# Ledger of designs, part 19: miniprotein binders against q8gw64

Target 1, 233 residues: q8gw64
Amino acid sequence: SSSSQSLSFSSNSFSSQPESELLQALPSSKPKSPPLQLPWLIVGLGNPGKKYQGTRHNVGFEMVDALADAEGISMNTVNFKALFGKGVIGNIPIMLAKPQTFMNLSGESVGQIVSFYKIPLKQVLVVYDDLDLPFGKLRLLPKGGHGGHNGMRSIIDRLKGSRDFPRLRIGIGRPPGKMDTANFVLRQFNRQEQEELDHTFQTGLEAIRILLLEGFNKSATFVNTRKSMEQLS

## First folded at step 6 (miniprotein)

Design Q5n
Fold by ESMFold2-Fast, scan of step 6:
Structure Q5n (fold): chain B 233 residues (1-233), chain A 107 residues (1-107)
Amino acid sequence: as target 1 above (233 residues)
Amino acid sequence: GDERLKQIAERLEKLMKAVQELAEKLGDPTLAEKIKELAELLKELRDLVERGDPEAIEKLAEAVWKLLDEIYKLMEELGNPEVAEELIKAYELIVELADALEKLKES
């Protein structure tokens, strides 16, 4: 059962001898094992509150929620102005964050988490909506600009102008006709769109697993060479 | 300022050569033609860099972003994991170039 965070973090296979002499048998002045890798931070972008639930601008939140559900990670705690969870994928420690600031202030949350845990920027994955990708299309990038996304601009600003962190872009397409972009991103997905996004989320979850376990290039190849449902003919 | 533009042009020339070598290695005419198209876009960027005027810098930034979109479009179309990996490496180098051009525009 994946209902308890305690069960998700519980991993017992340690039969120690109670003799202190066994512990004192470690004579090495340096660690005998290779260093454990630092945790990854996976951030989904969106706006907090029920009125923004299911909107295009919150698709990053939905991807992180799907990941948390799949890995049995609880997102019930609030820390650094974010809904926050900790877990592992394989042997890789991860932290999940959904900033509870408004979108344009997302960097206030992310910057604090990165600074506090001293996370390498190469291990900070930001997941967000992209107007320049067709609906349901994913793109994994090692770095880049903000592309007009206010959440990304906020994060770059709070990381002292650094753009050197990976991002997973989720295509939402451009607004139809003369609809204002700001209003478009606040529209909710309809039933058909949500069903198509479920496939996108499954691909995204696989991409994140590949990223963590096999590295960036394998994951980018996997996600960037796949066609969206909208592009299939 | 001039030294930075010269270094950027040299980096573009090296990327163009690497892409052309990849096209020759593939041996498949369809894949080779798509990779050659990418090399021509890189050559256009190099020519803009070599002009060295303030207006050229703005055109360079837009051309770089358009080239990044084209690289990902080719990856999606080809479906070959080995070719896709090489295109991802090219993309990473071009993003570094775009960052350098953005800093130059700010000055």
Scores: ipSAE 0.000, ipTM 0.163, lowest interface PAE 16.1, mean pLDDT 73

Design Q6m
Fold by ESMFold2-Fast, scan of step 6:
Structure Q6m (fold): chain B 233 residues (1-233), chain A 107 residues (1-107)
Amino acid sequence: as target 1 above (233 residues)
Amino acid sequence: GDERLKQIAERLEKLMKAVQELAEKLGDPTLAEKIKELAELLKELRDLVERGDPEAIEKLAEAVIKLYEEIVKLADELGNPEVAEELWKALDLIYELMEALEKLKES
């Protein structure tokens, strides 16, 4: 009868963590399969809402959407202020995120995801627009500064100043003449530009697959030595 | 033409210094040897840039990329986070160099 007033306030550690993290943290004594690895997080940067759909600043969102479609991953969950999906590429677990914060607050979303899932920073890939690359050119880098990109600045700030995470930069080019860069990034792509971007996205998807399945160096060589269609014409 | 060549030469000099500093810090004979090979190839690349030979520049750039890939694999296999951090700093400069060479080729 003294046990009849037992409290049920106890957390089950197994229900509080993803199974992949549990298998990595608790090595199997009877391995029939390799332990599950920690997932990669692939983040596309942009601004939420219909007003910003199809703009240059949202090309990171478009790349993540293209990846989700190609890999059959549903982006129907809202978590950590992001549209969020979970899936696999080959046997590599991945999480996809499109922060639904304004661009300059993207780190509020990304920082929470990284902290909650304990994702190694070297497995956090951020995909975003770059004014300093020719239109359609891709660059895959293992680390770097924010280059004036407010979304990248926000992420670096929320990762305690760390710049040690991979990024896929999508070239959008510089604005023509004396047009302000802030206004340029909020302009929509035209039909010809969107057709060229379709090829850029296919290259980017292949690069992400190579990154996950074959490693960073092979993917970086694949991406960083290629010319954009604009540069080839 | 001349201004672009000077900018590339400055980037090559900066990269060669970074690669040399990395080789001195690592203390691993095999990795240090490969880093020294990279520094020698980068010196040859600088000489070819000054001569303005686009075919030789392209061929040497490919060799630098291949050597870089081997060094990254070695650093990953060694599992040393300090080595990896210094190598990633050098990698960023190598990618900047490759982009500068591509821009030169397009002009």
Scores: ipSAE 0.000, ipTM 0.139, lowest interface PAE 16.0, mean pLDDT 74

Design Sa2b
Fold by ESMFold2-Fast, scan of step 6:
Structure Sa2b (fold): chain B 233 residues (1-233), chain A 107 residues (1-107)
Amino acid sequence: as target 1 above (233 residues)
Amino acid sequence: GSELERFLEDARELMEWIEETEKRLSDPDYGDSLEEVERLLEEHKKFEEELLARLPEVWRLLEEAERLLEEGPPDAEEIRERLEELYRRWLELYRLAEERRKKLEES
């Protein structure tokens, strides 16, 4: 039993159309019209507790913390098993969430938030660590599989198998030698790596702002190339 | 008691505003001249701004309902029902606002 199950009750009783699909039918605002839209949800993935603070698997938490600090958003509420904050970027309402479940149960938190606030899946941005990207590299994708990430697998499962939500992948690289991925992602970043990540977070924050204010395609071009066309050699 | 009572009062007041606003959006006057259409479009734009300004109030009520539900009260179903109805009607306002904008633009 969850809040999301209760919110789904009326839809199950009378309407076959999901409310998330109805929300996606809301008017598209043009530049001169006031934006009529629902909030974005920005989720950072990680494991709760001091033991996991500063580990590779918690880089999504760190990105969300950096965003909260930059935008003056307080992350002081615990709802749906997540540390939660609400704010605005430009005229775009946003919600920030750091699920306080263990990584493999992140979808239990995210699914409830999405259901409760009726957020369109295209406005759910998940930020997480990626073994297949070089350390510090970012990739913004509009949809995709879980790529072996247990938090992403949990979210996809709780969103009824949907993969149609944007994601910001933060490269942590592959484990060296014979180290397995589970042990690698629980390793702490050292000071030099954390300093490099601060620059990565700055780029990620700009990507999120572009995503919200100028749209997905401009943000994806910005982050996936890391440079404008003018800066390409 | 007190918190549930205040939630129900706040939800009732917002629902009343929603119902009054639905009646305003159902106005069959779409203008019969360019000047009247432009006036009605400007009025509708102002309404859309007012609708968006009310979203934080809707969020506060949803958050309050969630806090009440976390306590596992015997009246959890009443709280959920009020919450679901309130937000369903709020989404319907968005649909009605879009319909009115399209009709005015077609004029």
Scores: ipSAE 0.012, ipTM 0.322, lowest interface PAE 9.2, mean pLDDT 78

Design Sa2c
Fold by ESMFold2-Fast, scan of step 6:
Structure Sa2c (fold): chain B 233 residues (1-233), chain A 107 residues (1-107)
Amino acid sequence: as target 1 above (233 residues)
Amino acid sequence: GSELERFLEDARELMEWIEETEKRLSDPDYGDSLEEVERLLEEHKKFEEELLARLPEVWRLLEEAERLLEEGPPDAEEIEERYEELFRRWLELYRLAEERRKKLEES
């Protein structure tokens, strides 16, 4: 969000160069169509229904919602047992999915989408909550196991045991004291935590854009650089 | 209504274009000389530009279908089938176009 402001004109700039000098320094851009790209599928994991809205286990849903809002993609269609949207980032077609199955059945949705549209597994990005990362931290991995996450286990099972798909982990931290992990992930974020997550989601949005437009290594480096600058405690 | 009729007409026209385009992409001619390969690559590059130029039209049509489905029409099943077929066939065109480009580059 933002408030409207009147235009302010500043005449103080020492880094500005005349346009003619910039045009002399830069090679002319060539209008070429980019090569065709197969679509990416971006999946956020969570549990459907008002009871689970705003819970830690649904942070993947919130991340996908933030992406849909930022890119102007409607998520109002129900298909393949998911709230489903289609759009483009740059020249790359994308599909967004929030499976409306219970978490442990998420693969029923994802498997159908991947099979129907013949999506390469390396272009299936799954976004979900991670107990092993500190609250608000992100990690982008090209492959891996389910780490005890029931939604990830379901997806791996429905993709014929394949683990070769990228995933974006959103840190929610470990439960305090003697609290069971199952109860912890079903607790709602409080207002302060949700405000902190807004920054995490903005970083995640940028990571996804970099992944799609500039590739995995640059996106992973971007996420790692942010982590290095954060206060770790 | 008239909106449903327009959608079905637009979907039919796009599907006809997709069918003709699939025939072009299935051409087994990958060239037998450097000059022929270069000509086919240039033709394919122009085709890829044409395909990309149609992407906004495809997205508009898919969005129109989604909007019609939100209205809860009695013919929702037909709209859903057309929508899924169009998107699936469009994605298949992308795959075929990439396959042909790769084969021409390998020639």
Scores: ipSAE 0.005, ipTM 0.319, lowest interface PAE 10.7, mean pLDDT 78

Design Sa2d
Fold by ESMFold2-Fast, scan of step 6:
Structure Sa2d (fold): chain B 233 residues (1-233), chain A 107 residues (1-107)
Amino acid sequence: as target 1 above (233 residues)
Amino acid sequence: GSELERFLEDARELMEWIEETEKRLSDPDYGDSLEEVERLLEEHEKFEEELLARLPEVWRLLEEAEELLEEGPPDAEEIRERLEELLRRWLELYRLAEEREKKLEES
């Protein structure tokens, strides 16, 4: 069948070319020489499906989507159980991944990508929601435990127990009143919260850019010296 | 070999499910009342979750095909053609699901 007959007339660029990107994932030639510069992998954590769109637990997906949009990277390839994009920031090659497994199985996707591309763990950045940070606050760490996050636990397990990879934590705050944590993370952000997150995402995008181009210490300093919205007024 | 047989069987089974599901998505019932539309939207939401839950089977077929193709088998073209057809049909299924959701939301 012809490729033109499989194409959609959707305005969404991702949906218009996904089959072509999937076909490109097949090994069509002998292994090429490894690149001189190994890529970074940037992973956003979340749960697939309409019910989880816009929820607190999927803020990692939203951050990766914002990065893809800002850098003109298409997330139209399905690979290693993830929605996947390849691009560059400056001259640094990057891969973006949103695992489409359940949160608890995120490591199955990430582990396969890391293994296949031989990515150094210091160049694997995982972006996810954090209950221990106030809403909208970012924190960039070079290593650490899972802090009760099931996606992070899965990744650590599939990386043979290694915790030595950078992470960008996005604060979602603690549940109010008697609401349990599991129900809280599945709540959608309201309009006001989404507007505040837009500022958080802009700061996060700049932090990632600094991380890739100028290194970890400069990015961590940038994140840690960020003024609150009250101080900027 | 047994790996090729497993790939072909897995691909056949998934393709049969896709064909059955395409028939389900072609149901012309979009509801005649608010309560009927709400029921159909709820059923469609459950269906979308079921569709996404089968995504790991697609990844598995990609992994199986990549492993087979790396060995340079004489049947490489058959493997590529089977995978290409399945991926095209899988992506079309997602498109049909999105269209049905939009039609139900417009009702």
Scores: ipSAE 0.000, ipTM 0.151, lowest interface PAE 15.1, mean pLDDT 76

Design Sa2e
Fold by ESMFold2-Fast, scan of step 6:
Structure Sa2e (fold): chain B 233 residues (1-233), chain A 107 residues (1-107)
Amino acid sequence: as target 1 above (233 residues)
Amino acid sequence: GSELERFLEDARELMEWIEETEKRLSDPDYGDSLEEVERLLEEHKKFEEELYARAPEVVRLLEEAERLLEEGPPDAEEIRERLEELWRRWDELYRLAEERRKKLEES
């Protein structure tokens, strides 16, 4: 077929095309059928309020904020106990959430969002701090346990024990000397650490873009094979 | 509307608690002895636990405000302003609590 032969009439003679096809082509038209692509939910874990700003336990919040800023997504809406934003990366619809519950109650927020929007668990990405990874190192996994992280434990519990959702772990390292882990995660990053985290966040944002646009395996290879020095570059 | 009135009442009650708490956190007394500093630090830690326990209530109030805004009420601007003020003051309260803890620990 040829485009010239299919449009032999003026605009007012476009009645040869079905109305439903023309309506679906309009930017303002809402499809009556479900969308082809279900949204991804990207969750950053942390504790609400300025007291926890810049702490190790809130690095998941910072990653989500960085993503929102980079993609021009507003996080000023509250939904299901989370600061919430909706947007798109490429042609993939995304929802961003920062649960405003305490860390150990994060699942109350995430569980409700997942249930309400019927999001497949394989499209729920949780971003959080990890004591078992060196500072600044990222790890993308398709599933796993909570590793002692109270926010992750809460999410797993509220997802009926399911561990089958992707997670981006942000290494914060282990506490120095005799400092307990509870006190360590509530300590703020210093200026040098914040500068190093800027590079880690840039790598993380690229990993999320690759995950959404090119799939899990390519993103996991990208992030999981990088050395600490490369993450700081 | 009655729903707007209920939200504004809940928001005002929470704001009153925040304002009273801000006055307590702005107390210039950091203790004159090690014993007094330790007592004030213990009191502050208990206060921080109360503050953290209040967070779910604040989030629920914010969710109710968002629901009211979604319905496109004629008072949408007033609801939005109250929501923004409440969130800003709640964040400021956390900052004040952190500042007081640091001052007590430095003592």
Scores: ipSAE 0.000, ipTM 0.117, lowest interface PAE 17.7, mean pLDDT 76

Design Sa2f
Fold by ESMFold2-Fast, scan of step 6:
Structure Sa2f (fold): chain B 233 residues (1-233), chain A 107 residues (1-107)
Amino acid sequence: as target 1 above (233 residues)
Amino acid sequence: GSELERFLEDARELMEWIEETEKRLSDPDYGDSLEEVERLLEEHKKFEEELIARYPEVVRLLEEAERLLEEGPPDAEEIRERLQELWRRWDELYRLMEERRKKLEES
């Protein structure tokens, strides 16, 4: 004979299916292991659009385009905010990416690709312009900071502060006189400079091939010591 | 929620690739000349490379599904069924790739 009928709201609900049973609902065996190794990701940095084509800041894009052309890889797919291609060098699968974000947001693209494909950071090669190297000079490093490069800063930030990924630095030199660095990197290469870069790109393509097929140390030796031979000639 | 919608869309996209690749692997052409066999082996190598490149997607979908299921969603059965079918089809695709490679190598 109680006249008070109030429905109590329960804040505690238990699933009829415990966590262990939920895990058992998933396939019991993992997918078969692939016969080939996990892919490398090769990223070229730049700014999208016709306005920035052929500029110093887009030399990373040009290197990736040269690699795509040399290896017969189509860069016609847009995925993860990047122009994207898949292919192989030898028996090693590779993914090529040119983030179509502005330079300072490159990490939004790269971070998503790395996360989605579960790529080991040691297999993420970033190719970009370097003001501290003479024009046309290459430097291959296994890790490092951003050195003031906004694209590299963005990538490091989106990789949770990790700096442990390889990078190929392409020398563009320092701006002449009192020219602002920001304006200098947006200057286009002239025809003579582009002809010299073709040789740099050929060396860079060989360095990437050595990196993938023969390992980092052999590629770094090939790239980083080549400058001494050029100085002797 | 939006996470479930994303999971279902990602699973759908991967399944579509599996279905398209299965059709290509079902091609009865094993080549009638050395040149044709070499071309088909190069094409098959590209399919194997795509399979390897997409393997991390399968692992990610498994991890995403496990996380979603831990939350006890009302759509748990749909998540389980989609993942089970995706994993079954992935294993079948892997088997078909191995069989086609073997047949092409025997030619």
Scores: ipSAE 0.005, ipTM 0.229, lowest interface PAE 10.0, mean pLDDT 79

Design Sa2g
Fold by ESMFold2-Fast, scan of step 6:
Structure Sa2g (fold): chain B 233 residues (1-233), chain A 107 residues (1-107)
Amino acid sequence: as target 1 above (233 residues)
Amino acid sequence: GSELERFLEDARELMEWIEETEKRLSDPDYGDSLEEVERLLEEHKKFEEELQARAPEVWRLLEEAYRLLEEGPPDAEEIRERLEELVRRWEELERLAEERRKKLEES
């Protein structure tokens, strides 16, 4: 029941002045804006710096990078303590963010972006690693707690305790034996794990496209039941 | 409580280590010969390993600070300010280490 075609944007960036131009053309006793689709914000969680590249805790960064590459979006701006890019998928404007704070302070970045652009929380998608999902498994939820993830705790805190935003969880599994969780998430993926993650990322990219173009319910069905449907077919 | 006092002292100790380590990275010696550049690269590699070994300590402090903040203490803003300063200084230390590595590699 949703229509998404209000304005056309380039694939590489948001259009800068279409609303202003339309408003100047319209006669009115009060300024009236056309129906403008608010952008989605897609956040990948991780830790900045070369030392943390390829670690389990940075899988959210990798998913966002894969999305940026697939959609031709440049992540070349630093703003709100994040590496930041703007673009479109179909006719849906999107913003991509990789907070450049340590994980525990990710909410300082995300909270500022959400507040500044006045993004509805239902259009804020956070992508992050999850210890409670098996390696490579994806789960899309419309809301929820932080599940012990410090980046998610930071975001919830800075969104004034709100948990009502979508999240794409990327399973990394639990640490083996008695390994400390903090040390486990800072371990690099090996070659075989990275190859398996490439398939996970392709599924995640398709899920994000479905989310934006066809809505949450279709995307959640695609993601959350995909493996069972695959096995049955 | 005692947990807050421990956090503040641990944060202070880590900040003092960061400040002392920044002084080591400010050495303007980038080598006067190929042999010296190779030696300095190996020394810097060992330094980067030391820095990486300290990263889990920063993480434990950040996790502890966030747990303290969840309790809604009256000094929450002081904890946040201390945490922001610690993260800023750690990120700057990592940037200086990366910059020195690049300059040595260019030689």
Scores: ipSAE 0.000, ipTM 0.160, lowest interface PAE 17.1, mean pLDDT 77

Design T1m
Fold by ESMFold2-Fast, scan of step 6:
Structure T1m (fold): chain B 233 residues (1-233), chain A 84 residues (1-84)
Amino acid sequence: as target 1 above (233 residues)
Amino acid sequence: GSPEVEKLQEKLWELLDRIYELMEKLGDPEVAEKIYELLERAVQLADKIEELGNPETLKQAESEIKNLEKELRELEKEAKSLEK
């Protein structure tokens, strides 16, 4: 039961290491522009494969896909068991990750990405489904527990119990009637729900841009006010 | 998209499902590394089919799907033989 496993998934992804890239850039030049900023990691949670596509539990994957599309970022490489892309928003370098582990093993991927790229935990944003928020409601928090979410539990465990990383919660609501939670999160969104989610994703994209360019407090205020709803009116 | 593109996309998603099924069953590190390389190639191909639906790129995509199917079948056989 050794934890020592080979984690090389692509020679192209690992032809230049992030640490080596940073070290190679810094020794040879003194830029007159702002110094190199450490990248943000934006993680969407879900289960891999066609069977889980479009389900409530994969709304984090859909949010990250929407961000990738909006910013022109290709997520077509594999790093530490995640579908992965690199890009920029303004002058802020970003990495996008969709762990291809099953939900309860998401931390195996995320923990290794964070460790390898030496990402400050305050620059690790995790996007996921939340049963405790009404459908389509967003909440941006700077830290917190897992709230029963198996992917969040896995991430906290692999970050040595740290809860000090930002998260964007996407409300999916509670199951109707006597339906159990496990079955509910694996149900697909219907057409009307997908139309409502399109508006939620637009708000989420703007929240992420504000987070990166203007900071956490401005983004949290934006998410928790009717300003995002007024944009849709 | 054309109906021909949709058919190739469906075959590619069926192949991706098989890749994910094999990933769940693998314990051998070498075979596991190879399956993630196939996953990357399949995902890149899905992007190309979506964006570049002209006849020449469709023929190239069809050829690559056949290559991926062949390599996946070989890994499936290798995984089963290691169970012995």
Scores: ipSAE 0.012, ipTM 0.359, lowest interface PAE 8.4, mean pLDDT 79

Design T7m
Fold by ESMFold2-Fast, scan of step 6:
Structure T7m (fold): chain B 233 residues (1-233), chain A 83 residues (1-83)
Amino acid sequence: as target 1 above (233 residues)
Amino acid sequence: GSPEVEKLAEKLIELYERIVELADKLGDPEVAEKIWELLDRAYQLMELIEKGNPEALKQAESEIKNLEKELRELEKEAKSLEK
C-alpha cells in the first residue's frame, strides 16, 4: 500500500480505501422480494484493437459479443475503460463489459464497474480463454485462481485479492509442437475451429441464461451434460 | 455520523429495494431502459451522499424526491397491468 502520488482509481492507495458506510448498508440478503434480483456484470476478456480480433486470447470478447447480439444489447458505449452494454434477461438487469485496456490491465476496468454499481462479487461472471481445457470445452466455476491468465490476475488484484466470483472458462487447448504459449494465444482461429466455436458459444449462451434465471448449480450441470466435452474434472 | 446523511442513505436504500422489486415483477424487456435509468440514478445518489458536503446532500435530497415520484408512477403502472 502506498500514498497516492496523484488522483487515480487505479492507484493502490485509492483502491485500498475502506468501504463506505453506504456501500456496507446496500441490501444484499434482506428477504424483501424473493427472489431478490440484483444486477449482474458479465465480462469478456481480450485485447483491444484490430490486430487482436479473432485471436484465441479474445474468445471472451467474442462470447460477450454473441450474448449481446442474441439479447439485442448495444455494445457501443465506452465507460470505465470498457465497451459497455446494459440490458435485461428475464427481469435480471445485466451489464456487459469488454475492457478496452490491454489484457494485463483488465482489472482497472472491472474493478471500477464493480465498485460504482456495488455489484456482489458472486454476480460478476468473467468469460475467458483457458489453455488447460481442450479446445471448445467449457467449464463454469464459482471461484478460483488466475491460472496464469494475465486478465484474471489483474481482476483479482483490483478486487483486493478476492477470488470469489464466477468464471466461464473457454478451452483453447495447448500450443501444438514447439510453439510457445504467448505466440499461440495471439493466433487466429481457422474456419474449422470457428465452426466448432459456434456450437461452444451456443452452449455458453444457454449456460449464462440458466445461471441468471435458475442459478449456478443448474448451469454447471447443463454445461457438463449438454456437451460431453464440458468438464468437472 | 451525520443524521442528515443517515436519513438520506436510509431513504435511498428503500428506493433501491423498490426498484429491484419492480424489475423482478415486470417480465417486460421493453421497460429495461427505464429500470436501468432508475438504477443509475440511485448509484449516482449513493456517490453524492458519500461525499457528505452540504451542497451534495441538498442535491441528493432533491433528486431522491424526484426518483421516488417517478418510481411511484411506474409502480402504479405495473400494478394496473397486473389487474
Scores: ipSAE 0.012, ipTM 0.379, lowest interface PAE 7.9, mean pLDDT 78

Design T8m
Fold by ESMFold2-Fast, scan of step 6:
Structure T8m (fold): chain B 233 residues (1-233), chain A 83 residues (1-83)
Amino acid sequence: as target 1 above (233 residues)
Amino acid sequence: GSPEVEKLQEKLWELLDRIYELMEKLGDPEVAEKIIELYERAVQLADLIEKGNPEALKQAESEIKNLEKELRELEKEAKSLEK
């Protein structure tokens, strides 16, 4: 709620606290500013650290990095326990976040960003790896459960149980043989897989652009009904 | 300068990798509140190093030494628990 927002601790130094509070108290929007002018938040899930670069569990980070690169957005700022960037796509303001928490604590970051910026949940897009989609396939959904993904569980918990936010699922497939899922998601993509993911990322970038500029239904149709994608029932 | 920033960034990422290895050995991150606290401090240090001014780099160097000392103690404790 806005009450929680107004009581939020400033991420700035103590010397910046009074000014940050004053700016938050001042009217920042005119009555004619529609909710659609509020930023979208695009979150990629993963684990920080060099060891986890290029692993399956970090494909959400890679998608956000690809988006940042394509749109000229710097991800050098740390805010709310996330590597964070601000920019625009067309005329739509966006915020990009890669939580630098452990996967199961991703909600601590995302919850604070959403609360601080008062982002409508329908404008919070979470991008993450999905074991139940074939490798390289995308699925865009307007809401849903966590499906066993600990980062998604953390986000839902910190959004007070809300599941009403869009998500872009990136298929990584199921582990081969008897390999457990924990070991599988920490395996790095090989060269051939990374090249296939480049196409997946290109499609994902187009889907995000369509989402922001033309709306959810057109983007979902683009992603979910492509001939190269199989639907998850 | 840039070489000083790069050296501190490299050391910070080394410590982050060690924190993650430690968490894997202990299993569930929720069990290890102290390791999570060290991780959060490491993430804040990344922002401090990125600022790149002499005061910030001096503070970051000091905090990195403190963080490494505490991490080393937790690594020894975790190794004892492996038994």
Scores: ipSAE 0.000, ipTM 0.133, lowest interface PAE 15.6, mean pLDDT 76

